# Designs tried in a protein design chat: VHH binders against a4x776. Part 37

Target 1, 306 residues: a4x776
Amino acid sequence: MSTSMSVARSLPGGPVAEQILAEVAQEVTQLRAAGVTPALATVLVGDDDASVGYIRIKQRQAVQLGFASPHVRLPASASQADLQAVVTQLSADTSVHGVLVQHPVPPHLDFDRAMQALDPEKDVDGMHPVNLGRLALGLPGPTPCTPAGIEALLAYHEVPVAGREVVVLGRGATLGRPLAMVLAQKRPTANAAVTVVHTGVPDWPRYTRRAEIVVAAAGVPGLVRPEHLRPGAVVVNGGVRYAGRRLLPDVDESCATVAGAMTPRVGGVGPTTVAMLFRNAVRAARRTRSSRTPVRLPDSGAPAGR
Below, E stands for the ipSAE of ESMFold2; O stands for the ipSAE of OpenDDE; V2 stands for 0.75 times the mean of E and O plus 0.25 times the DockQ between their complexes.

## First folded at step 20 (VHH; framework vhh_7pa5_2)

Design r06 (at its last look DockQ between E and O 0.19; V2 from the best seeds 0.00; counts 0 for: placed apart)
Fold by ESMFold2, look of step 20:
Structure r06 (fold): chain B 306 residues (1-306), chain A 126 residues (1-126)
Amino acid sequence: as target 1 above (306 residues)
Amino acid sequence: QVQLVESGGGMVQPGGSLRLSCAASGFTFSSYAMSWVRRAPGKGPEWVSTISSSGGYTSYADSVKGRFTISRDNAKNTLYLQMNSLKPEDTALYYCAKGYEVTWYGSTKTRTFDYWGQGTQVTVSS
């Protein structure tokens, strides 16, 4: 026990994202010089204010990186068939390399069903079932963005992962499940002993207390407290919620008195997730350079298949 | 389900006129851009004209500009194409098409869905 305390080393994601985006920008420059303009299409159904804001930010960054950013807006009353037709047409369009459908969609629409119509090669989120299957098998493909961002964050900050005990607290499809698969891969930035626990495990803290790395991915504000960590553990805030303007991470701030390193409440994993989206997009465009001449998205009136 | 029923075609002499109609049902017609597309014998589909959901913007293929006028009546869920000064090369099967808008490089263009009806035949000969 010590009466003089040290504060955990900060693991900011901003520098990680900047490095990744610089590499993306260089790849975009090379593709454009070779006659390929990478294009990320965005699809918004309706006019939900938060969704409009998220799309606008992504469009701005896409343009800054040198992507073409075609945008499709469907009325809030759009049918499931309308949404699936747009996704299918964008999948078939050789001038479009990545497609992002903004979630959430209106309640009468099935987002997951629509996304299954998307060409897995254009799935910039890395969440298409084919791409999750590729991840599980160790095959090349787009990786889910937040898990990939966490691996990059740990590597950037020189946190040893290979051979270490990693506990993922949370089992969601976008983070907890795919992260376990990512960190178990055979490579120097992964190769971990990974355990997934969740609030349905009565004594989940016994697992986190022995872990060298804890990734909080439950989406339960303040769930992880100092008594749940071994001294010196590395703690990653993967799950967040907002209450108004307040960001509510899973990891309580006081964990900084026990952890050796910790992602900050703001500017941790989030920026890396966005960077990985664009990495998936530029890699999709690079795949088309290796096989064919680009075709631009047509003007109005050219019906597919007729 | 989306239903698009074209009518108003027929045989006409060069220089003549026809007015095509498209009755739309199964969707909120006033929320969507609409287009006319034609298929000439032995050719693939050719875009003819597009009208925005409100009717505020229209656009035309160069081959029909000044001769064809697209319009819509949102209260009747009906799309129209007034075709004047018809030429033999206008001979085609004409379809109306539901559209969506794509914004590229600050410019907005309409792209068509694959929901088409039977079309209406326009034949310009003699």
Scores: ipSAE 0.449, ipTM 0.759, lowest interface PAE 1.8, mean pLDDT 88
Fold by OpenDDE, look of step 20:
Structure r06 (fold): chain B 306 residues (1-306), chain A 126 residues (1-126)
Amino acid sequence: as target 1 above (306 residues)
Amino acid sequence: QVQLVESGGGMVQPGGSLRLSCAASGFTFSSYAMSWVRRAPGKGPEWVSTISSSGGYTSYADSVKGRFTISRDNAKNTLYLQMNSLKPEDTALYYCAKGYEVTWYGSTKTRTFDYWGQGTQVTVSS
């Protein structure tokens, strides 16, 4: 009996991103028709080639979607005050609706502190402490891009999440922690039983072997192996490192022999993250419009005197 | 309200020097980068120079590099532009601007600043 090793179903992020970006493009068109040009500002500190490349990609995508793409470049030697000043400037600019500070920043700069200078309403990354607080409280606001992308990816591929046991491997501020909050929300595409495991949990495989859904968010290449998974589990690779141009996933490719479904090594969560950035940006622009529309109080119709 | 008032412009011979000043008010001057921009007759605005909030970093357009020096006195809320070796091509209305230059990719807007002064006229003519 040839045990046909069932290969895991692939969960690509590309189609998800395309759908989201199409929606964004429609919203941008509507805003433009209403006289609002959504603008996503980018800030780059330094001349790191990779960062420059990323910014260019984002700028091109922004323009393709119909965004304006304002950009500020600071030298690598810029001070914390300089970075904060730029963020403050862009926050105050009424023509700018979203602001992205490109990570990483030079080591002498405090990225988190700089983000605190940003208007939370213009936080398109969803990483501002106020927006993370909103997330924790279940209040409306920008959602962290990568967590939002993962939720959208699972939903797009019709992976049941509600009521399911989800293990998040990693507790980073940019992925693991916010993802746990996102997937615990009372929504049809969330509402999961979420467990967060990390370096403080020596026997973390005990948890992942029980999980219906495993999201790797540790940033440790090859950390998740087949022996760590429940047969048939859904596996999402959120954590990635780069060795040069090579993407190193947290999830070993051999997991496809055990998993029921898993994100591909390339083209998984990454595309969805970018799409969510633009979704946050267009939503920010929409919010700005709504606040400027004077609530026309209904004219109290004076009764026609007979 | 943010106010920027330029002064120090005038007419000078080629090779001459001028020092421009910009008096700033209505904001925390020391917290913001400041810039000089100029507009020549029939041309669009041209970025000239920027200085960081602390004054620790300066940048210049290639056209003025080595000839112009931007500086600031945060205690006096004043921005300066020392212009040496002036050329006829430097003839323009010079504006003080608040902040770093914002470049707009994919827009008809190419460069913006938060606030601009009214400008001071610099004329370099023999």
Scores: ipSAE 0.486, ipTM 0.741, lowest interface PAE 0.6, mean pLDDT 91
ESMFold2 (binder alone), look of step 20: mean pLDDT 80; pTM 0.798

## First folded at step 21 (VHH; framework vhh_7pa5_2)

Design v11 (at its last read DockQ between E and O 0.77; V2 from the best seeds 0.69)
Fold by OpenDDE, last read:
Parts: structure tokens; C-alpha cells; sequence
Structure v11 (fold): chain B 306 residues (1-306), chain A 126 residues (1-126)
């Protein structure tokens, strides 16, 4: 009996990103027609090649989508005051709707402190403490990009999430924690039973073997193996490291022999994260328009004098 | 309130020299980078030079590199621009600006700074 090792269905992020970006482009066009030019500002400190490359890609994409793209590049020797001043300036500029401060910053700078100067309404990463608080409270606001991308990816590929057992591997501030909050939201594309496992849970495979959906968010290459999965489980690789240009996934490729569906090594969650950044930006621009529309108080018709 | 007041502009012959000064007030001058920007007649603003808060880092536009020198005296809250080998193309209103420039793409804006002075006129003419 040739056990035809059924290869997991691929869950690519590229098509998801394309769809989201198309929607963003349409919204940008609409805003422009209404006299609002959405602007996404980018802040880069230092000359890290990877960071420079990422910013360049984001800037190009912004322009392609019809955003204005203000950019400031600070030297690696920039002061904390310089960084905060830039963030404050961008926050105060009414022509700027979204602000991205590229992480990491040079070691002598406090990124979190700089982010405190950012208007939460312009936080396109969705990682501002106020927006994380909003997320925790189920209030509207910018959503963390990677978690939002994962939700969108699962939805696009018609993976049922609502009522399903989802295990998140990792509790990082940028992915694991916010993802757990996102997937627990009362939405058709969320509303999951979420379990977060981490380094404090030595028997974490006990949980993943039961999970219908496993999201790796640990940043540990090869952490998830076939023996950790329920046969037929959906596996999302959110945690990645790089060795040079090579992407090192948390999920071992051999998991495809056990999983029912799995994100590819390249082109999985990454593209969706970027798309969500632009979604946050255009939504921020839209919010600013709505606040400027003077509520025409209904003309109190003067009662005809009797 | 942040104030930037430029001085030292004037008329000079090609090949001449000028030294611009900018008196800063209303903020901790020594904590911030400072820049010079110029605007020639009929042109948009052009970045000229930037100096870091400590003075340890300087940068120049290619058009002025080797001819202009940016410096600062943090004790005096003053920014300087030594301009040597002046050319007619250097004719512009020169602005002192607080911080690093924000460059714009896909907008009617081209560049912005946190604060600008009123400018000092530099005219290079024979």
C-alpha cells in the first residue's frame, strides 16, 4: 500500500497581499478625488543595509499605490531628541496620515520612547501601546500588521478560524501576543479558541498536536516538526530569521507531509504584513477626512411665528 | 517658541566668501541637528548642509561640497555656514533649519524641516 504522502496545500501570502493592495489603491484614488492625498511617512535611522532596502521597497510601493511618501533619514549618530523631534513633527503635520519608524534603531536610541511621541492615529504598524490597548479592549484602531496579515491569509484561503483551536507558538510583543488577541476577536475570520505556548511550557507539543491551526511565532528555526502537529492541521509560519538572504522558518519543511495546509517557506506571511501596513495608512487618511466634515447641524427651521 | 534668525548675507563677487550665522532660541540647541537650506529665485528649496547636535557629523549637498563648511557653537546657540568660492548659482535666500530634512515624493511638497528661519539673502554677482 503506497502511502501516497499527501503534500500539504500551500497557503501563499502573495495573492493575499495583492488583493489587499488593490483595495488600498482604490481607496487612495477615492481619497485623492475627495481632495485628500494620503501620505505615509517613513523614518530610518542609520545605514543598515537590510533596513535601507526595506524602506526603499515600502517607499516605492507607497508611490505606486498613490501615497505621498515623506521620508527622513537620520544618521546613526542622531540623538534621541532628533528622533523624537522627527516623530513629533510628522505627528503634528496634518498632511501626514501614517508614520512608520523603521526598526531597529541604533543601540544608543530608545525606540519605545520615540514611539511615545507618535500620534497613535498615525501608527501604521499598529504597535503603539494605545493601539495595542484598543486591540485588547476590542476597540477600533490600527491593527498590528503581521497578526492582521495572518488573519487575512487564513480568510483568503478559506481556512475556518472561528471556533477552531489555534495554538500560537511564541509570546513576542510584535507577533505572538497581538496575534492571540487578534484571533480571539469576535469576527467571522477570528473568534478562535486561542492557546499561547512559549518557553515556559516544556510540553508545548501536547497543545500543538491537538490544534487545528498552528501559528509559529517564536523566531526559532526548525522549531515546529511533523511530530508536533495534528495530521491535517493548518500551519502558518509567522516567525522567521534570516541567515544572510536565506529565510529560516520556524516551521520545518517536512511538516508538509503531515499538515493539511501550510504557508510556503518564502512568500507566506511576509507579503501580507506589508500590505496591512498600507491598509492601516489609508484607513488613517480616511479617518482624518471624516473628522473634517463639518457636521452640518440641521438648520433649526425658525418656527413660523404664529 | 523656537526662533531662528539668520544673518551674514549680502552681495559678493564670484569667487568671494561669506559667513552666515543663525541665532537659535526657544529650544535646547545642543540637542538637535541643524541644517542650512537655500531657495534660488524660481526654484524650490534645496538642502545645503546638516550638522549633528554634537558637531561630529556633517553632510553637504554635492553642489556645495568642498566650498561650504557648516559649524556650530553650542555655547552660543549659533549655527554657521562658511561659504567660499561662491558662484552665481549660489545666489539664494539661505535659511537656517532645525533638525534633519524630510523629503517628499508624490506630493506638492518637496522638503520640510521642523522649523525655518526667515532667511538671509546671498547674491553672487559680478
Amino acid sequence: as target 1 above (306 residues)
Amino acid sequence: QVQLVESGGGMVQPGGSLRLSCAASGFTFSSYAMSWVRRAPGKGPEWVSTISSSGGYTSYADSVKGRFTISRDNAKNTLYLQMNSLKPEDTALYYCAKGYEITWTGSTKTRTFDYWGQGTQVTVSS
Scores: ipSAE 0.848, ipTM 0.941, lowest interface PAE 0.4, mean pLDDT 93
Fold by ESMFold2, look of step 21:
Structure v11 (fold): chain B 306 residues (1-306), chain A 126 residues (1-126)
Amino acid sequence: as target 1 above (306 residues)
Amino acid sequence: QVQLVESGGGMVQPGGSLRLSCAASGFTFSSYAMSWVRRAPGKGPEWVSTISSSGGYTSYADSVKGRFTISRDNAKNTLYLQMNSLKPEDTALYYCAKGYEITWTGSTKTRTFDYWGQGTQVTVSS
């Protein structure tokens, strides 16, 4: 029988991220023992303090996991040609397996145009149009990090998804849209009946009230309230905003009085997103070790005549 | 194809001066930042200086600041490095490089650039 829990339980993402990162670290160790050093390159344009901080955290985590961490800092005045040349260079470098360009870039630069030069195989965010197309077609490729994190979170906590009614509230390009595609895939951790709704649907609560799983992906603090849920529903806070240091989820905390399980306000989906970035990166490195004999770029400062 | 040809190296006494040139071809020179990098015997590459595509932004390694001046002539597709107050520590093979430095951590690689020239030798004898 499909008996739901009568007591709300927490669905923390921290343990999920720790498990994923432990697996990534093991894969990195195996690759290094085979002579392959996985490398995640980062590109920063300008000197915005928040962006510098995010890059440093990612670099530290990469080194702790055993990745090489090539980095390029461009001044805020860099040309579009300079940015595109960096992306093209990193795409062509067979010793670089993943590339992350820190967004936002200065207003005179076209981020999307620069990312068109990126090799889709090195797109660790999974947001390159080729990789979104692969997702839509059910083909192998890096999955967008937050949607992949949500699937892993549900699987880790043993929430049944296959054959269930899942409502995704929100249709953004980074979460709601790709998540709907992820959860509809034919596999044990997905295979759901997925409905996408948004605030433009006049009676969207009609859909969430019948759902076994509701994923809030609208980025509207407090949008989902207890009256929008069936008793015992599983509720995932995918969409968040910050007021200073305070995280403001889409799902009102009072939903815990009706939900059977719910992600916590802090330490929910967020940690899984970072872990999936590194999972995409190590998988990219694993794919390239046997695919072709590389033309290696010079090491130890030798001049290149490319 | 991209070509970077350095010249102007030579032997000089400590305290002397040299001017390096880099002739660029095979790309739209005025669209890209350019750098100088050097390699001393038994050492990896060391970034020296970078100049923006327009010439409006320059930066220097601490070891050369105040002594070296990077410049470019976009009409002649030529990059320059004026080297004053030379020290024995400046002895190296000097390379012209297209673009910005890639810095590596967690690897045996050092610092890399998009394209490197063949280099020109600078020797500062004690």
Scores: ipSAE 0.525, ipTM 0.765, lowest interface PAE 1.2, mean pLDDT 87
ESMFold2 (binder alone), look of step 21: mean pLDDT 79; pTM 0.776
OpenDDE, look of step 21: ipSAE 0.587; ipTM 0.790
ESMFold2, look of step 22: ipSAE 0.407; ipTM 0.665
ESMFold2 (binder alone), look of step 22: mean pLDDT 78; pTM 0.775
OpenDDE, look of step 22: ipSAE 0.676; ipTM 0.850
ESMFold2, fold request of step 23: ipSAE 0.463, 0.433, 0.426; ipTM 0.701, 0.684, 0.686
ESMFold2 (binder alone), fold request of step 23: mean pLDDT 78, 78, 79; pTM 0.779, 0.778, 0.782
OpenDDE, fold request of step 23: ipSAE 0.568, 0.848, 0.838; ipTM 0.797, 0.943, 0.938
ESMFold2, last read: ipSAE 0.426, 0.344, 0.489; ipTM 0.673, 0.652, 0.735
ESMFold2 (binder alone), last read: mean pLDDT 79, 78, 78; pTM 0.783, 0.776, 0.778
OpenDDE, last read: ipSAE 0.581, 0.846; ipTM 0.790, 0.942

Design v12 (at its last look DockQ between E and O 0.56; V2 from the best seeds 0.00; counts 0 for: pae E 2.4 > 2)
Fold by ESMFold2, look of step 21:
Structure v12 (fold): chain B 306 residues (1-306), chain A 126 residues (1-126)
Amino acid sequence: as target 1 above (306 residues)
Amino acid sequence: QVQLVESGGGMVQPGGSLRLSCAASGFTFSSYAMSWVRRAPGKGPEWVSTISSSGGWTSYADSVKGRFTISRDNAKNTLYLQMNSLKPEDTALYYCAKGYEVTWTGSTKTRTFDYWGQGTQVTVSS
């Protein structure tokens, strides 16, 4: 008998992100027609090349969707008190609906402490402790962006999740932990048997070899290899790292010879994460129906507003 | 509650100097960045300078860089603006403002600060 090579079905995130962003744009149009201009504020500390680039992309996307894009830039030498004060200022500004502090911040700053000062209603990342508590309890609130993006990606590509064995490889606060909570939720696009493993489990491949769905969330390039998967498994690469300009996913590309479906090296989960950010932002603006007029600087000879 | 009172304005010839002061009360002054904003006749507000809460960093609009110096005295709850080499285009009502400059794009919203004073007039004329 002759042998032919099979390649895993690709699970691109671009089409998923496009659908979500189209819905966001429609919601922004409705809000603007009602007199509300959604505003996503960004904060950048320093000038780390990757962070500057990520901010520019988000600012450009925000304007394209019809958001106002307020921005605060702090020098790399800014103190913790300076960062806390900016977050407090933006939280208090009723014309600002969402706030994003670009990570990483310089090493002398405590990012997590700064984010705890943020109004949870303006938390577009869904990572504020209040919102993570809501997720854990099944209460309404913004969902962390990458976990929400992965759920949407699987749903879009019609990958069955409910009742399936899902292994999350990695336990980070931004992906692995919240993803386990998301995929365990009682709904048709989730409702999975979720197991969390990590590199501290000596025989973690025992778990991934049994899984129908493996989500790599460790941030360790090339960690998942073909021998770690059951034939036909669905593989999602949530964790990435860059070496210069090269994107280094947790899932080795050779896994395509064993997996039934997998996210591509480029254009996988990443686009969905950005789309979910804007979904959280427009929802934050919808929750805020304030028509209060901001206090303005007076004209020459005019009394100051109160 | 928040009170910002500017002083030190006046009339000066081109090339002259002035020192503006802003007395602050009603909030913990040392916890907040402070800014100077000016409004020329018939124009909207223009950001001039910002100083961090500790005074550890400063920033300036290109039009005043090298000529103006912002400073603060946290023990006296006072913000200052030393204005040297004054030009006729510096003629404006100068306001002390609480907070960092927020740059707005994709909106019709003008730049605003949450709190500002009544202003002090600076007039540069031959």
Scores: ipSAE 0.331, ipTM 0.669, lowest interface PAE 2.4, mean pLDDT 86
Fold by OpenDDE, look of step 21:
Structure v12 (fold): chain B 306 residues (1-306), chain A 126 residues (1-126)
Amino acid sequence: as target 1 above (306 residues)
Amino acid sequence: QVQLVESGGGMVQPGGSLRLSCAASGFTFSSYAMSWVRRAPGKGPEWVSTISSSGGWTSYADSVKGRFTISRDNAKNTLYLQMNSLKPEDTALYYCAKGYEVTWTGSTKTRTFDYWGQGTQVTVSS
């Protein structure tokens, strides 16, 4: 009896991103037709080759989608004040709807402080403290890209999330924490029972072994192993590191022998994150248009003369 | 309201010198980079120079490098451009601009700044 080792169903992010980007492109077309050119500004500090490459990719994608792509490049020697000044400048520009500051910045700069200078309405990463507060309160606003992408990925692949036990492995500000908030929201594609485990939980496998969905968000290569999973669990690799050009996932590939479904090592959450960036950008542009629509004051109905 | 008022322009012979000034108001001058931009007749705007908020960093267009010097006095909210060895090709309306240059792609816009002054005319002619 050849025990056909049931390989986990793959959950690729590419198709998800394509769908989202197609929607974004349509929205951009509509905005342009209405006289609004959505613009996604990018800020790069320094000449890091990887960062330059990422910015170029984002700029090309922006143009392909019909965005304007304003760009500011600061030297590596730029001061904190310079970076904040650029962010403030772009925030004040009415022709700019979204702003992305490329991470990382040079070590002498405080990225978080610079982001605080950004208009929350133009925060396309969804990581501004105001927007995280909005998320926590269930208020409308930009959603963090990677968490939003994970929700969309699960929904696209018809993975049930609502009412399911989800374990998020990691509590980082960029992924684990915001993801827990996203997946706990009262939406059909969320509404999960979410548990966050982290380095303060010595026996974290106790939680992941019972979880229906495990999202790795720790940034520790090979952290999640088959023995940490419930058979048939859905496994999402959100945490990644790089050794040069090689992607090092939190989830060991051998997990595919136990998981029912799993994101691929390459082309999982990454593409969806990028797509969500552009979704946030076009939505920001749309919000700007709606605010300019004069609130038609209700016609004060003239009292019928008696 | 942000105001930028340029001065110091005029007519000079080739090889001459001018010093432009820009008086800034309506914003925290010391917190922003400042730039000079020029527009020659029949041409689009050309970036000339930028200075960082603290004055610790400066940049120049290749066409003016070695001849022009950008400086600022944050206490006086004033931006300067010392122009030496002037050439006929330097003839332009010179603008003071707030902030760094923004380069645009996928738009009819190519280069923008946050705010511009009204400009001061520099004419280099024999």
Scores: ipSAE 0.623, ipTM 0.805, lowest interface PAE 0.5, mean pLDDT 92
ESMFold2 (binder alone), look of step 21: mean pLDDT 78; pTM 0.773

Design v13 (at its last look DockQ between E and O 0.54; V2 from the best seeds 0.00; counts 0 for: pae E 2.9 > 2, unsure alone 63.7 < 65)
Fold by ESMFold2, look of step 21:
Structure v13 (fold): chain B 306 residues (1-306), chain A 126 residues (1-126)
Amino acid sequence: as target 1 above (306 residues)
Amino acid sequence: QVQLVESGGGMVQPGGSLRLSCAASGFTFSSYAMSWVRRAPGKGPEWVSTISSSGGYTSYADSVKGRFTISRDNAKNTLYLQMNSLKPEDTALYYCAKGYEVTWTGSTKTTRFDYWGQGTQVTVSS
């Protein structure tokens, strides 16, 4: 690829996300031709400007891919029972295939409790406890988006993973823990020897210096430095922070002088996470067509009005 | 089976008042939010108001805010809409619906509910 001043090959996520989304769009087209319109519902509680913005971006991308995009707004004052009622309503709606509750919710609400009320088959984040249990057991189910994105990124760039030593630096519930389970799965794009370390391990660099692949998932800017890597290692930035508009990944960019390949500071794993959300959503719609008894047609469910 | 039966519509002068009722059966009424939706002649459905399962929270479309009041009696499984200061543009077929409004965004934006009644006609004219 293009000449670089560093020795590390770049592992951009943008092309990976574009390939995934193109495949999603094809699957949406196939489902629509078969009479199924995939639908990703979004739920927003309150009026936080950032959350409103994130929802609009997701709705716009859903429309571009051919999804129907149902939406429910709740006031910031909504009770836990109100939020759980919306999740239950959307779980029961056979025309809705995926549900996303925009995080964060107001502080008086328990997001995790609300998401546990969701039908696991509609869990596009892949974080419902049932789906994490499926992942742990190697059973079919939606995979958490960032871990799935990392596996896809490595596969796209033809980084060998099977049989390799992978160190995951970080143990968070949304990335480090599920990623270890993903990369240990028995398949050509995974099947790794996975070690999880974290800042609570006194000599964690001992593990990363042996690793063929290091995934930084700690959320500590600049934590991984060149002295922590084996020459030629593949390095993935899973954790990010922002200082104003500037993205601060866990992996210091100077690591490119010793790594064999590395995700870029911007446009690395992030784009793949969004793409995997829609992959989970279209797969949820496909499962409905393939494995469920056909929905009984409403006999008086016509749209309201004359 | 879920059933919603609206009543209380009729003809009224501008500035007048009406109270709509919706008798609900076939589900645990007190566990669900309830909504009112209306359809004016030649127009698509318009969400009017929603009330939470306990009645502790209410919301209204801008077009009716300050004039309409949604309420519920969970002991009687009944939803109400008090409509004051009625205007000709309030003329519509009014439906009660189970649940929160779901706004469908995509190639076509529509208001959709899974369960709704047959409606009651409100006509505001001199």
Scores: ipSAE 0.286, ipTM 0.653, lowest interface PAE 2.9, mean pLDDT 86
Fold by OpenDDE, look of step 21:
Structure v13 (fold): chain B 306 residues (1-306), chain A 126 residues (1-126)
Amino acid sequence: as target 1 above (306 residues)
Amino acid sequence: QVQLVESGGGMVQPGGSLRLSCAASGFTFSSYAMSWVRRAPGKGPEWVSTISSSGGYTSYADSVKGRFTISRDNAKNTLYLQMNSLKPEDTALYYCAKGYEVTWTGSTKTTRFDYWGQGTQVTVSS
């Protein structure tokens, strides 16, 4: 009896990103037709090769989608005040709808503090404290890109999430925590029973072995192994590190022998994160347009004098 | 409303000096970087210099390095440009601009600032 080792179904992010970006492109076209050119500003501090490369990719993608792509480059020696001044400038610019500060910034700079100077309405990363508060309260606003991408990825691949036991491995501010909030929301593509495990939970495999969906968000290469999974579980690799150009996933590739479905090592959540950035940007531009439309006060029909 | 009013321009001989001023109003001056930009006849706008909101950072175009000095007085909401060793090629309309240079990428590469003044004319001629 040849035990056909059932390889997990692949959950690629590329097709998801393509779909989202197509939608974004349509929205951009509509806005342009209405006289609004969506603009996504980028801020780069320093000359880190990787950061420069990422910004170039984002700028090219922005232009391809029909965005204007304003860019500010600060030297690596820039002060905290300089960075905040740029963020404030871009926040005040009515022609700019979204602002991305490229992470990381030089070590002497406080990224979080700089982000606090950003208009929450222009936060395309969805990481501004105000927007995280909105998320927590179930209010509309920019959603963190990676969590939003994961939700979209699961939905695209028709992975049931609502009512399912989801374990998020990791509690980082950029992924684990916001993802838990996203997946717990009352939406057809969320509404999950979410458990967050972390370094404070020594027996975390007890939880992941029960989970129907495991999202690795720890940033620890090879952390998730086959013995940590329920057979047939859906496994999403959200946490990644890099050794040079090599992507090091939290999820070991051998998990494909146990999982029912799994994101690929390359081309999983990453593409969806980028797509969500542009979705946030175009939505920001749309909000700006709506606020400029004068609310026509209903004509108080004068009662006909009898 | 944001207003930027330049002054101090004029005609000088090569090697001469001028000091430009820009009076700013309608925004919190101390919270924003400020820049000087110039436009020579028949040319596009050229960035000249930028100073950070606090004045702790300054930058210059290579064409003016060592000759021009940007400064600001936040208490007076005023931006300055000391121009020394002026050359004929410095002849331009000089604009005060709010913020850092923003490079816009699209079908054409353009440079923008948040706001511009009306400019002050600097003419360097023998």
Scores: ipSAE 0.569, ipTM 0.784, lowest interface PAE 0.6, mean pLDDT 91
ESMFold2 (binder alone), look of step 21: mean pLDDT 78; pTM 0.780

